VHH binders against Jerky protein homolog-like (JRKL). Designs and how they scored, part 9

Target 1, 218 residues: Jerky protein homolog-like (JRKL), of Homo sapiens (Human) (q9y4a0r168to385)
Amino acid sequence: LQPEQIYNADETGLFWKCLPSRISVIKGKCTVPGHKSIEERVTIMCCANATGLHKLKLCVVGKAKKPRSFKSTDTLNLPVSYFSQKGAWMDLSIFRQWFDKIFVPQVREYLRSKGLQEKAVLLLDNSPTHPNENVLRSDDGQIFAKYLPPNVASLIQPSDQGVIATMKRNYRAGLLQNNLEEGNDLKSFWKKLTLLDALYEIAMAWNLVKPVTISRAW
Key: E = the ipSAE of ESMFold2; O = the ipSAE of OpenDDE; V2 = 0.75 times the mean of E and O plus 0.25 times the DockQ between their complexes.

## First folded at step 4 (VHH)

Design a14 (from a1 with W99F; framework vhh_podentamig1)
Fold by ESMFold2-Fast, scan of step 4:
Structure a14 (fold): chain B 218 residues (1-218), chain A 119 residues (1-119)
Amino acid sequence: as target 1 above (218 residues)
Amino acid sequence: EVQLVESGGGLVQPGRSLTLSCAASGSIFSSYYMGWYRQAPGKQRELVAAISGGSTLYADSVKGRFTISRDNAKNSIYLQMNSLRPEDTALYYCARLEFGSDYYSFDYWGQGTQVTVSS
């Protein structure tokens, strides 16, 4: 397999109203200046190939089945692939839907555009939220997932080596720039911030992660 | 109050380029997420590219071919489209995502500009 055909996906939690350097986290809630404890969390999944040149649209799992901030927005208009789940955690059903409906079709289009065979492997850790390998396979068997042993995963899993940390730093920087531009009142900024604002900001943060940052993490 | 006017569409052959423009009136521009969206015949509207401050994002299908840019002094955004493909054929829309007011931001969709890529 070429590096273009080797993918890795990793999950992380994001408290999207929180400033990491100044946050007190209690029972999954954050305290931000001007606010009491806030339970504003999503799960984000990052997926890219070994070259870093193909970064898939972020997968985001949030609590709201019909987010208040998405009143007039079709989910296709979103900068992320959004799914809802009561705890905002990835689950087996959502992971399988993402694999079948998003990962496989997007990987095929990318490889076709590069003149490569539509064959790929998705390298994953042994998380309980990931389905059995036998169900994470395209109909023709050419695109499939493979679980890495814990000792191997820790050595070659890109997001564990700083990709996610870079994305979160980019997210924080973007929020601070928006706060500065909105009028220099931190309390009002955080009160106004919606999930939709966070989705655009995290998508831009992901876009800013350079291919070399991803490829060197392999 | 706020109006978005798209221009620059047309009929082009595969491999050619077009630049789309979106001019905004009636509001402060730099405090917003601005985006290009498209709707192909018989399909749902989808995000193509967005810009906020110095940060951008692109749909996977256009990454490396399209470039979004902003001129705040002219209250305008642009979409430079290179290496056009038949699958880029769509009505292209400009939209503003006002910070903290997502529903009403989408009330500021433009009328669209048609891009047709055909031999």
Scores: ipSAE 0.360, ipTM 0.714, lowest interface PAE 2.9, mean pLDDT 78

Design a4 (from a1 with S55R; framework vhh_podentamig1)
Fold by ESMFold2-Fast, scan of step 4:
Structure a4 (fold): chain B 218 residues (1-218), chain A 119 residues (1-119)
Amino acid sequence: as target 1 above (218 residues)
Amino acid sequence: EVQLVESGGGLVQPGRSLTLSCAASGSIFSSYYMGWYRQAPGKQRELVAAISGGRTLYADSVKGRFTISRDNAKNSIYLQMNSLRPEDTALYYCARLEWGSDYYSFDYWGQGTQVTVSS
């Protein structure tokens, strides 16, 4: 397989209503000015190929079946692949749906656009939210997942955390930029922040992660 | 109060280019999320590209072919569409999302401009 055909996906939690400065983080929780604590959280999954030139649309798992501010039933107009789950955690069903409906089709289109064979492997770490690797395979068997032992994953993906950290840094910077441009005080601005705002900001933050940052993580 | 007016659509052959324009009648601050969305007949509406400040995002199907840009002095955003394909055929909409606002509102919704890619 060429580097374009080798993918990795990592999950992370995001407290989308965290103060960007970290000033009010208490016991692992983010605070909003005027409140003791707030737990507004989503799970984000980042997926890209080894060259960093193909970054898939972010997968986001949130608590709301549909974001409260979104009135349409059509989720394709969102900047992320959104799934709902009571605890905002990835689960076996959501991971398999993402693999079958999002990952496989997007990888095929990308490889086809580059004149490459539609063959790919998705390298995954061990997680209770990931299905058995034998069920994560395209109908023709050409696109499939492989679980790596923790020691092997560490060796071939030593700086995976750098990609996620860069994305989160970009997210925080975007929130600060929007707050400053509006001219509102921090408390007022954060009170208005919606899940939809966070979805746009995190999608843009992911888009800002450079291919070289991703390729160096391999 | 604020109206969005799309223009620049048309009928083109595959491989050609079009530039879509969206002009706002009121102020659009760089903090606003501005986006291009499209809906093909019988299909769901989908996000094509969005911009906020100097930051952008694109749907996978248009990455490398489409470029979104903003001209704050003209209260406008643009979508440069290169290497057009038949599957790009759709009614293209411009939308504005203010921080803390609903995804769409009447004041922030354009009527659309038709793009048809056919030989």
Scores: ipSAE 0.501, ipTM 0.782, lowest interface PAE 2.2, mean pLDDT 78

Design b1 (framework vhh_podentamig1)
Fold by ESMFold2-Fast, scan of step 4:
Structure b1 (fold): chain B 218 residues (1-218), chain A 117 residues (1-117)
Amino acid sequence: as target 1 above (218 residues)
Amino acid sequence: EVQLVESGGGLVQPGRSLTLSCAASGSIFSSYYMGWYRQAPGKQRELVAAISGGSTLYADSVKGRFTISRDNAKNSIYLQMNSLRPEDTALYYCARLEWGSYYFDYWGQGTQVTVSS
């Protein structure tokens, strides 16, 4: 397999209505202007190949199936692949749907565009939210997942954290820039911020993660 | 109310280029999310490219071939489409999402792009 055919995916939580500097004070919650604490959370999954040149559309799991901020917006119009789950956590069903409906087709399209064989491996840690290895395989068997041993997974976790940390820093910078350009104070910004705004901003933040940042993680 | 008008579509052969333009009337362009979306017959509408401030994002299928840009002085965004493929055939829409607006998307009428030999 070439580096273009080797993928890795990792999950993280995002409190989208809170600036990162405020999250570290209250674990599992965040503080926002005008409120003592608020819990607005989604799960984000980042997936890219070993070259860093193919970053898949972010997978986001939120609580609401059709949030009010998505009114009149089909899910395919979103800058992310959105799924709903009551706790906003990844689960076996969502992971399998993402693999079959998003990962496999997008990887085939990318490899075809590069003149490479449509064969790829998705390297994963052994998370309870991940289906059995044997069910994460394309119909032709050419695109499949493989779970890393615990000791090998621990070696890539710091690198995955670096990529995620960079994305979250980009998200924060983008939110602050938009606030400054709008001329809003922080309380007005917080009141106006919707999940849809956050989805566009995190997608932009993911796009800003440089290929070299991802490739160095391998 | 904001009006978005797309232009620049047409019939082209595979491998050729087109530039789409989207002009906004009576609106402030800066600091808002702007994007190009497309819908092929029998398929759902999908995001092609988006721009906000100095940041951009692209669908996997167009990355490296398409470039989104904006000209705030002309209140316009552009989509430069290189190396066009038959699968790029679709009606292309321009959209604006105002920051903090729950239910406020602006969609243009669309411009048809047909890539065929």
Scores: ipSAE 0.013, ipTM 0.506, lowest interface PAE 7.8, mean pLDDT 77

Design b10 (framework vhh_podentamig1)
Fold by ESMFold2-Fast, scan of step 4:
Structure b10 (fold): chain B 218 residues (1-218), chain A 117 residues (1-117)
Amino acid sequence: as target 1 above (218 residues)
Amino acid sequence: EVQLVESGGGLVQPGRSLTLSCAASGSIFSSYYMGWYRQAPGKQRELVAAISGGSTLYADSVKGRFTISRDNAKNSIYLQMNSLRPEDTALYYCARVEWGSKYFDYWGQGTQVTVSS
């Protein structure tokens, strides 16, 4: 397989309102008010090929099927592939839906556009939220997942080596930049910040992760 | 209130280029999410490209071929479409997404792009 045909995906939790601010710099941390803040947490999954030139649209798992902030926005027009789950965490069903409906079709289109065989492997850690690898396979068997042994995963997976940290840093910087540009005070900004705002910011943050950052992590 | 007017669509042969323009009245661009969406025959409407501040994002189907940009002084955004394919045939819409608790989409009327021999 060429590097264009080798993909990695990894998950992370994001408290989308939990941003260290200039007001909280003395404490060095944001305040998270216990279990009542679960609505402010989502699961993000990043997926890219070994060249870093194909970054898939972020997968986001939130609590509500159509959050209030989506209002008139068609879910198909979101900057992310959005799924809902009562705990806002990845599960076997959502991972398989993402693999079948999003990963496989987008990988095929990308490889076809590059004149490469529509054959690819998705390298994953052995997470309880990931289905058995035998079910993560395209109908023709050409696009499939493989679970890495724990000691090998730490050497190969870009997300484990700081790609996710870079994306989260970009997210934090983007939120702060937009707040400053709008002239809002921080309290008003956080009260007005919605999940939809966060979805656009995290998508922009993912887009800002350079291909070289991803490829160097392999 | 925002009014968005698209222009620049037309009939072109495969491999050619078009630039779409979207002019807005009375809006602030730098902190707003501005985007291009399209609806192709037999397909669902999809996000093509978006811009906010200096950051952009693109649908996988157009990465490397399309470029979104804005000119805040002219209250306009643009979509430069290179290497057009028959699959790019669609009605293209400009949209503004308002930040914060009143997150609303403002849409233009659309401009038709047809890529055909």
Scores: ipSAE 0.011, ipTM 0.477, lowest interface PAE 9.0, mean pLDDT 77

Design b11 (framework vhh_podentamig1)
Fold by ESMFold2-Fast, scan of step 4:
Structure b11 (fold): chain B 218 residues (1-218), chain A 117 residues (1-117)
Amino acid sequence: as target 1 above (218 residues)
Amino acid sequence: EVQLVESGGGLVQPGRSLTLSCAASGFTFSSYYMGWYRQAPGKQRELVAAISGGSTLYADSVKGRFTISRDNAKNSIYLQMNSLRPEDTALYYCARIYWGDTEYDYWGQGTQVTVSS
C-alpha cells in the first residue's frame, strides 16, 4: 500500500467550555473566569493518512441527540460528523457507524480523486471501544482495519498525542482570538459559547494541523 | 521583541503588604491575558493570579489577600499582596498568556519576594 492508503485514528476527550490549562491549574480542573468550574465534554476522533494530505472530517460524540444549538442547522452543514451517546463516550456501535458511513466513503472518494486503487488500511490500537477487526471491513474487502500489536502500538501511533495536542492548542488559540476580535471579555465569551460554536472552532483547529506535522508522526 | 520587567520585590515581615509591578513592551498589551506566577524553592512554578479584559482568577492560597489589576494605557499589571505569609516566599514572574498554553507564555526575569523577619 502507498502512504495515501494507510490511515490511523485516535480518540481524545475535549472539555470545550473551559479556559486553557494554565488558568485551570488554580482550580485543579477545567474552569471559566469568575465562575465555578464548568465541565462540558465531548469525545473527538482524528483520522488522517500517512502523507497528512487527507485529514478526515472530525468525528465528535456528544451527550445530546439533537443539541438546542443545532436547531437551525442541517446535519450536512455541521463541520464535523456528529454522533450522540449518553456519556459522550465512543462505543462499539458509534465506532462501527463511523467506519461504515464516514471512513469508508471518504477514503474511497479521496483515493479515486488521486487515481489510486480504492484499497486502504486503518491502523488502530486495541481499545475496548473498537469493534472486532473482522467487522471493520468494507463490503468488497478492500478497505479494512488492522489492530497494532500491543508492544508496537505503545511505541508508534501516527495520530498520537503530539498531533492531538497541536489540534487542542489550535482550538484554545482560536477561541481566544475570536473573543479578542469580538471585543468581549473571556467570561462573557465563555458564557455565550455554544456547542455549535465549539464544533466550528475545533474543526478549524483540525484543519490548521499541517500535513508535515502528521506525516512526521509516522 | 516581547519584554516583561518586574519590580517591587523584597524582604517583608509577615502580615505586611507588598505591591509588584510589571512593565510590558513589544506586543499589543490590551489584547492579551496577563498573569503572575511564582516558584518557591523546591516547588514547581504555579499561577497565582490572572487577568483578562473583564475578569480575574486567583489561586485558592491567595484568594482574598492578593489583588491583580492592569492599566492598559501604561502597558502594566500589578499584584497587590496583603497579609503576607512565610509561605508566599518565592520568585514572582510576570507573564503574557497569549493563547493560554504553557508553550506560548512569555515570562519576565522574576522578582524575589521573601516573607520573614
Scores: ipSAE 0.000, ipTM 0.117, lowest interface PAE 15.7, mean pLDDT 75

Design b12 (framework vhh_podentamig1)
Fold by ESMFold2-Fast, scan of step 4:
Structure b12 (fold): chain B 218 residues (1-218), chain A 117 residues (1-117)
Amino acid sequence: as target 1 above (218 residues)
Amino acid sequence: EVQLVESGGGLVQPGRSLTLSCAASGSIFSRYYMGWYRQAPGKQRELVAAISGGSTLYADSVKGRFTISRDNAKNSIYLQMNSLRPEDTALYYCATLEWGTKEYDYWGQGTQVTVSS
């Protein structure tokens, strides 16, 4: 397999309606009071190939069953692949749907555009939220997931902390830029921030992650 | 309240370039996410590119070929489309999403792009 055919996906939580403070900004942390942190959280999954040149549309799991979308048109109108779940957590059903409906078709299109064989592997850790390995395969068997054993994963699986941290920094910078453009104080801005606003900002934040940041994680 | 008017569509041969323009009237441009969407006959509408606060995003199928930009003084956004393919044939829509509202998104009427030899 070429590096273009080797993918990795990793999950993280995002408290998308965080109130910044001087200390939080300096340390790259965001403090959310008490139980509000649970209400204003989503799960994000980042997926890219080893070159970093193909970043998949971000996968987001939130609590809202009907995020604001354009009329009766499908989730293709959203800047992310959105799924809803009671706790805003990734689960077996959502991961399998993402693999079948998003990952496999987008990887095929990318590889076809590069004149490469439509063959790829998705390297995953052995998380409870990931389905059994044998069900994460394309119809022709050419695109499939492979779980790395714990001892192997620690040695050869890419460190995604740097990629995720960069994305979250980009997200916070984007929110600050929009606040400055609107001329609002921080309190007014955070009160108005909606889940749809956050979905656009996190998608843009992902887009800003450079290929070299991703490739260095391998 | 917000009206969007697209222009720049047309018939072009594969490999050529085309620039689409979208002019917004009636509202504060800097408070909006703005984007380009497209719909091919018999298919669902999909996001092509979006811009807000100097940040951009693109659909995988157009990355490296299309560039979205804006001119806040003119309340306009543009889509520069390079290396056009037959698969890019669609009706292209300009749309806007206002920050913090529950109001409907504003859509333009669309401009047809046909890539054919």
Scores: ipSAE 0.199, ipTM 0.648, lowest interface PAE 4.8, mean pLDDT 77

Design b13 (framework vhh_podentamig1)
Fold by ESMFold2-Fast, scan of step 4:
Structure b13 (fold): chain B 218 residues (1-218), chain A 117 residues (1-117)
Amino acid sequence: as target 1 above (218 residues)
Amino acid sequence: EVQLVESGGGLVQPGRSLTLSCAASGSIFSSYYMGWYRQAPGKQRELVAAISGGYTLYADSVKGRFTISRDNAKNSIYLQMNSLRPEDTALYYCARLEWGSTTFDYWGQGTQVTVSS
């Protein structure tokens, strides 16, 4: 397989109202000085190929099936692939749906655009939220998942903390920029920020992660 | 109220370029998420490109071919479409999302782009 045909996906939690420059993180929650803990959270999944040139649309798992922030927005118009789950974390059903409906079709389209055979492997760590690898296959068998043994995952880190950390840093920088552009103080900005705003910012933050940052993780 | 008007569509041969424009009547343009969406016959509407401040994002199918930009002084956004393909044929809509909004608005009937030999 060429590097364009080798993919990795990894998950992380995001407190989308948390800005580290002004907020202390205490026991997994963000606290604005003089205010209550901020608990707004989603799960983000990043997926890209080994070259870093194909970054899939971010997968985001939130609590509500259709949050009020999406009142007039078809989920297909969102800058992310959105799924709902009561605790806002990945589960077996959502992972399988993402693989079948998002990953396989988008990988095929990308490889076809590059004149490459529509064959690909998705390298995953062994997580309770990931289905059995026998289930994660395209109907023609050409696109499939493989779990990395723990000892191999430690030697190669296809989606390491550096990629996720860079995306989160980009996200927070983008929020600060928008706050400054609006001329609002931090408190006014915080009150107005919606999940829909956060989805656009995190999608743009992911887009800013350079191919070299991703490829160096391999 | 703020109104968005799309223009620049047309009939073009594969491999050619088109530039779409969207003009807004409002004065505080930079505080909005602006985007281009498209809908081909028989398909669902999809996000093509979006911009907010200096940040952009693109659908996988158009990355490297399309470029979104804004001119805050003119209250306008643009979509430069290069290397057009027959599958880019669609009605293109300009949309705005005000910061802090719970709704996403679409204006006008869009502008038709048809790519054929």
Scores: ipSAE 0.041, ipTM 0.557, lowest interface PAE 6.9, mean pLDDT 76

Design b14 (framework vhh_podentamig1; at its last look DockQ between E and O 0.66; V2 from the best seeds 0.00; counts 0 for: unsure alone 63.3 < 65)
Fold by ESMFold2-Fast, scan of step 4:
Parts: sequence; structure tokens; C-alpha cells
Structure b14 (fold): chain B 218 residues (1-218), chain A 117 residues (1-117)
Amino acid sequence: as target 1 above (218 residues)
Amino acid sequence: EVQLVESGGGLVQPGRSLTLSCAASGSIFSSYYMGWYRQAPGKQRELVAAISGGRTLYADSVKGRFTISRDNAKNSIYLQMNSLRPEDTALYYCARLEWGSDTYDYWGQGTQVTVSS
């Protein structure tokens, strides 16, 4: 397999309505000093090939079933592939749907555009939210997932956190820039920020992650 | 009230280029999310490209071929489309998402792009 045919995906949680100064030391929570705890969270999955030249549309799992602007079950109108789940966590069903309807078709299109054989492997951590390896396979068997042993995964993917950290830094910088452009005070900014705003900002943040940052993670 | 008017579509051979324009009758601030969307017959509408300030994003299928830009003095956004393919054939729409809104505003009439020999 060429590097263009080797993919990696990893998940992270994002408190999309939290400023750095307002995130709590309590796991899973964002707090405002002297005020209420704030809990606005999504799960984001980043997927790219080993060259970093193919970054897939972000997969986002949120609690909201349908935003007002999302009137179809199709996520193509959104800047991300959006799924709804009560806890905003990835689960077996969502991962399989993402693999079958998003990952496989996008990988085929990319490889075809590069004149490469439509064959690829998706390297994954052995997470409880990921289906058994045998069910993550295209109908022709050419595109499939493979789980890495925990010790091997940590060795060959040590900088996955670097890619995620860069994306989150880009996200927060983008929010700050929008606040500056609008001239809003901090309170007004957070009152106005919607999930749809966050989806656009995180998609743009992912787009800003350079290919070299991703390729170095391999 | 802001109205968006798309233009620049047409019939073009594969491998050629087109520039689409979207003109607004009102103010477009740089922090607004402005985007190009397309819908081919029998397909769902999809996001092609979006811009907010100096930040952009693109659909996988158009990365490296299309470029979105804006001219705030002219209240316009543009989509430069290079290396056009038959699968780019669609009606192209311009839309605005105002900061703090959870709905798209000001869908225009669209401009038809047909890539065929």
C-alpha cells in the first residue's frame, strides 16, 4: 500500500462553548468562576491519510437531533458529517454508518482522482466504540479497518494528540477572531454562539491543519 | 433585507474553468459564514466551499480545484472553479449564515453549471 492508501482516525471531545479561562479542572465540565457549570459538548473524529493530503470531512456527534438549519437526514449541507446521540458520544452504530457511507465513498473518490488503486486500510485504536474489525469492510473487500494492538498503536501514533491539539488551538483562535471582528464583549459572544457556528469553526480549524503536521504524526 | 444573486454559470468542456459570483444587496460582514452549495439532479444539496474572514473550507471533491474568495467593498463572494469535471454539473447556490444564527439565510435563485463535451 502507498501512504495515500493508509488512513488513521481518532476521536476527541470538544466543549465547543468553553473559553480556555472558563474550563474547569473537573473532568467533563466547563465552569464560569462563581457561576453555573456549563456543559456543551460534542465528539469529533478526525481522519486523514498518511501523506496528510487527504483530510476527510470531520465526523461530529452531538446531542441535538436536528438543528433548525438541518432539515434532511443527509449531512451534506453541513460543514461536517453530523450524527446525533443522547450523550454526544461515538457508538458502534454511528461508527459503522460513518465507515460505510462517508469513509469508503470519500476514499474511493480520492484514490480515483489520484489514479491509484481503490484499496485502503483504516488503522484504528482498539476502542469500545469501534465495531469488530471484520464488519468494517467495503463490499469488494478492498477498503477495510485494522485494529492496532495497544502497545503498537501508542508507538506508531504518538503524535495523534499533536494533530488534535493543533485543531483545537485553531478552533479557539477562530472563535477569538470572530469575537474581535464582531466587536462583541465576551458575555454577548458566548450568548450568541450556536452549535452551527461551532460546526463551521471546527471544520475551518481542521482545514487549517497542515499536511506536514499530519504526516509527521506517522 | 439582504438578497443574494448568483451569476457566472454556463456550459463548459471538461478541464476548463468558470468563475461564479454572488452579489449581495446589503452588508456582508467578514465574520459571516458565506458559502457555495450545489445540487445535481437526483442528488442532495451539498456544501462546496465556505468562507469567514480569511478562513476557508472546501468539500473533499473540490479541494485543490476550487477557490472561494470575498470582496467586502463589493459585497460579493466568488468561486473560482478550475479543472471542471462532468460530476461538477449542478445548480450552484450562494447562502449566508449570520453569526449567532442556527438557520441559513438568503438562498438565491442559483446559477447552472454544466460540464459536458
Scores: ipSAE 0.593, ipTM 0.832, lowest interface PAE 1.8, mean pLDDT 79
Fold by OpenDDE, look of step 5:
Structure b14 (fold): chain B 218 residues (1-218), chain A 117 residues (1-117)
Amino acid sequence: as target 1 above (218 residues)
Amino acid sequence: EVQLVESGGGLVQPGRSLTLSCAASGSIFSSYYMGWYRQAPGKQRELVAAISGGRTLYADSVKGRFTISRDNAKNSIYLQMNSLRPEDTALYYCARLEWGSDTYDYWGQGTQVTVSS
């Protein structure tokens, strides 16, 4: 397989109303000085190939099946692949759905566009949210997942975290930029911030992650 | 009230290029997301590209081929579409998403793009 055909996915939690530069995360809660704790959280899964040139649309898991902010927006209009789970956590069902409906089709299209065989491997670390690798296989068997040994996974973990950290920094920067542009006070800004807003910002943040940042993580 | 008007659509052969334009009656360059969406026959409407403060994002299917941009002076956004494919055939919509609004989306009427040999 070529580097273009090798993918990795990793999950991270995000308190999407939290800006670390202005708030603190205490015991799983985000607090703004002088304000109530904010508990809005999503799980984000990042996936890209070894070259970093193919970054898949982010997978985001939220609590609400149909958030208020989605009232006028179809799920396909979202800049991310959105799923819902009562705890806003990745689970086996969501991962399988993502793999079958998002990962496989997008990878096929990408590889086709590059003139490569539509064969690929998704490298995953051991996580309770990941299904058995035997069930993560395309219909033709050419695209499949493989779990890394724990010792190897631990070696790549810091690099993966670097990518995620970069994305989160970009997200925070984007929110601050929007706040400045809107001209509202901080309290009003946080109050108005919706999940839809956050999803767009997260998507923008992911897009800003440079391929070299990803490729170096391998 | 914001009005969005798309233009630039048409019939082209595969591999060719088109540039779509969207003119807004109101300001589009505040804390808003501007985007292009498309709906192909028998398919659901999907996000193609979005822009906010110079930052951009693209659907995987158009990445590397399409470019979204904006012109503040003309109060417009654009979608440069290169290397067009038959699967790009769709009605393309311009939309504005308001930051923190209950009604996020303002939509144009759409411009038809047809890619066929």
Scores: ipSAE 0.722, ipTM 0.881, lowest interface PAE 0.8, mean pLDDT 88
Fold by ESMFold2, look of step 5:
Structure b14 (fold): chain B 218 residues (1-218), chain A 117 residues (1-117)
Amino acid sequence: as target 1 above (218 residues)
Amino acid sequence: EVQLVESGGGLVQPGRSLTLSCAASGSIFSSYYMGWYRQAPGKQRELVAAISGGRTLYADSVKGRFTISRDNAKNSIYLQMNSLRPEDTALYYCARLEWGSDTYDYWGQGTQVTVSS
């Protein structure tokens, strides 16, 4: 397998209503000086190949079951792959659905477009949100997941945090730019920010992560 | 009320190029998200490209072939579509997402793009 055929995915929480310049996170809650703590969180999963040339559409898991932008047949108009879950956590069912319906087909199309063999591995840690390896295979067995041993997984954790940290910095910068363009004070900004805004901002933030940032993290 | 008018669609052969335009009757602020979306017969409307300020994003199926751009002086956004394929055949919509809205509040009527030999 070439580096173009080697993928990694990892997850992070995002308190999407928190602005970076005035924010602390205490006991899983976001605080802004002079405001109530913010509990609105999503889970984001980033997936890219080792070269960083293929960044998959972000997977976002939120609590909202039916945002107005969702009709059951109209989810492709979002800039992310959105799933709903009671606690806004990734779970086994969502991960398996993402792997089968999103990861495998997109990887196949990408590799085909590059003239590469449609064979790929998704390297994962041993998270309880990840199904057994024998379930994470394409029908032809050519695209599959492999769990890393703990000693190897610990070596890549700082690299995942580097890519995720860059994406979160880009997200915060984009929010600050929009706040300044709108002319809102911080309080008004928070009140107006919607989940749909946050989905566009985080998707833009992911797009801004350069391939070299991803490849260096490996 | 904002009105969006798409133009530039047509019938083209595979491998050719088209440029779509979307003119807005209201101002298109740099902080708003503007986007191109497409819907083929019997399929869901899907995001093709979006722009906010100088930042862009693209659907994986069009990345490297399509380019979204904005001209604030002309109150317009554009979609440059290169290396067109039959699967790009769809009705193409322009839309504006207002900051602080949780819906796609403003849509154009669409412009048809048909890619066939």
Scores: ipSAE 0.659, ipTM 0.867, lowest interface PAE 1.4, mean pLDDT 79
ESMFold2 (binder alone), look of step 5: mean pLDDT 79; pTM 0.799

